# VH-VL binders against Nucleolar MIF4G domain-containing protein 1 (NOM1), part 7

Target 1, 198 residues: Nucleolar MIF4G domain-containing protein 1 (NOM1), of Homo sapiens (Human) (q5c9z4r362to559)
Amino acid sequence: KKHVKGLLNRLSEPNMASISGQLEELYMAHSRKDMNDTLTSALMGACVTASAMPSRLMMEHVLLVSILHHTVGIEVGAHFLEAVVRKFDAIYKYGSEGKECDNLFTVIAHLYNFHVVQSLLIFDILKKLIGTFTEKDIELILLMLKNVGFSLRKDDALSLKELITEAQTKASGAGSEFQDQTRIRFMLETMLALKNND

## First folded at step 6 (VH-VL; framework fv_temelimab)

Design D68Y (from D with light chain L95Y)
Fold by ESMFold2-Fast, scan of step 6:
Structure D68Y (fold): chain C 198 residues (1-198), chain A 120 residues (1-120), chain B 106 residues (1-106)
Amino acid sequence: as target 1 above (198 residues)
Amino acid sequence: QVQLVQSGAEVKKPGSSVKVSCKASGYTFDSYAMHWVRQAPGQGLEWIGRIIPIFDTANYNQKFKGRATITADKSTSTAYMELSSLRSEDTAVYYCARDRLYSGSYFDYWGQGTLVTVSS
Amino acid sequence: QIQLTQSPSSLSASVGDRVTITCSASSSVHYMYWYQQKPGKAPKAWIYYASSLESGVPSRFSGSGSGTDYTLTISSLQPEDFATYYCQQYHRYPYTFGGGTKVEIK
């Protein structure tokens, strides 16, 4: 287990192939359950921090998950996704200080970008956020669209169009709350630009 | 050993409602979605909807929206599908099926099915 | 909604025959999933991600395809392969199934 944390601490783009290969060897030597528990714990510790994680570092960790998901087996990514989703739901409902929620949301975005999860997850999450439509929800929607918007359009332009229509309908019902109103407008402009820009 | 055990067959009158249960065991109930699929006699499979217990969210096929209600009780690891305003064409075997959603999963385990007969 | 059309609706074949069934989607999907259903039984997961066999599925089965056209092939039909096979898409709500292909062994 200490060895897995050591490998993740050294993870970078140039050594990705070496580290993923070493983890694959560890999966051969240990039970899948033990390795999945260990890897998920280590990744959560690295990615779910109070400070906003640099985009590159986050992408490298999620890319490692994607590599193992495709080389070792689909249960690797599934196990990690379950932990991420559980933690996100808990933090979203009960709150936390810092950027833990933002970091978890970015992990989910990159799990989609690297083909560990399907676009349906992203649409289901975004619809949930549009349904509640708080200031935090609007910021999470913007964060997600920044990370995956063009990929969502390529994968399912119809569902994206429906999502934007739902957001516009929800926004037209919003009261005169000045801060929410400016961020809502920016979100809708981002969505419309995404729809129209190829 | 994953098992999905459904409640027994039902005979209902037109206009009534039916509630079918699906008790899960052998896995962490919250980590998977539960889907409901029906099959009329001699016909194909039709998706009704699904619930994600961890999110407590349900999604429905538009055809059944307003008539179907899918719920889950995490304390008993049991999912339910209630269908109201029953018609004779609702006569079918109703299946629950597990899905490890979003991670390249599909309906990997199915319940044994519950026959619901709607007759006057 | 995405409509899935399976061909043929039914077929009869002898033990040892090569059998191919096709699933055509009304719009492009990334992956296709296949289920085997024997009479009186619940469907069984069979092929995922278009071409990956579920654990315990015999190697005589294979899946292929992309975009709108997918196939399930049985290289050498066996008596236990008598069943109806259904394709399913996961690309968009609502999830939809093909009409099924009934494989009868003669």
Scores: ipSAE 0.298, ipTM 0.725, lowest interface PAE 3.7, mean pLDDT 86

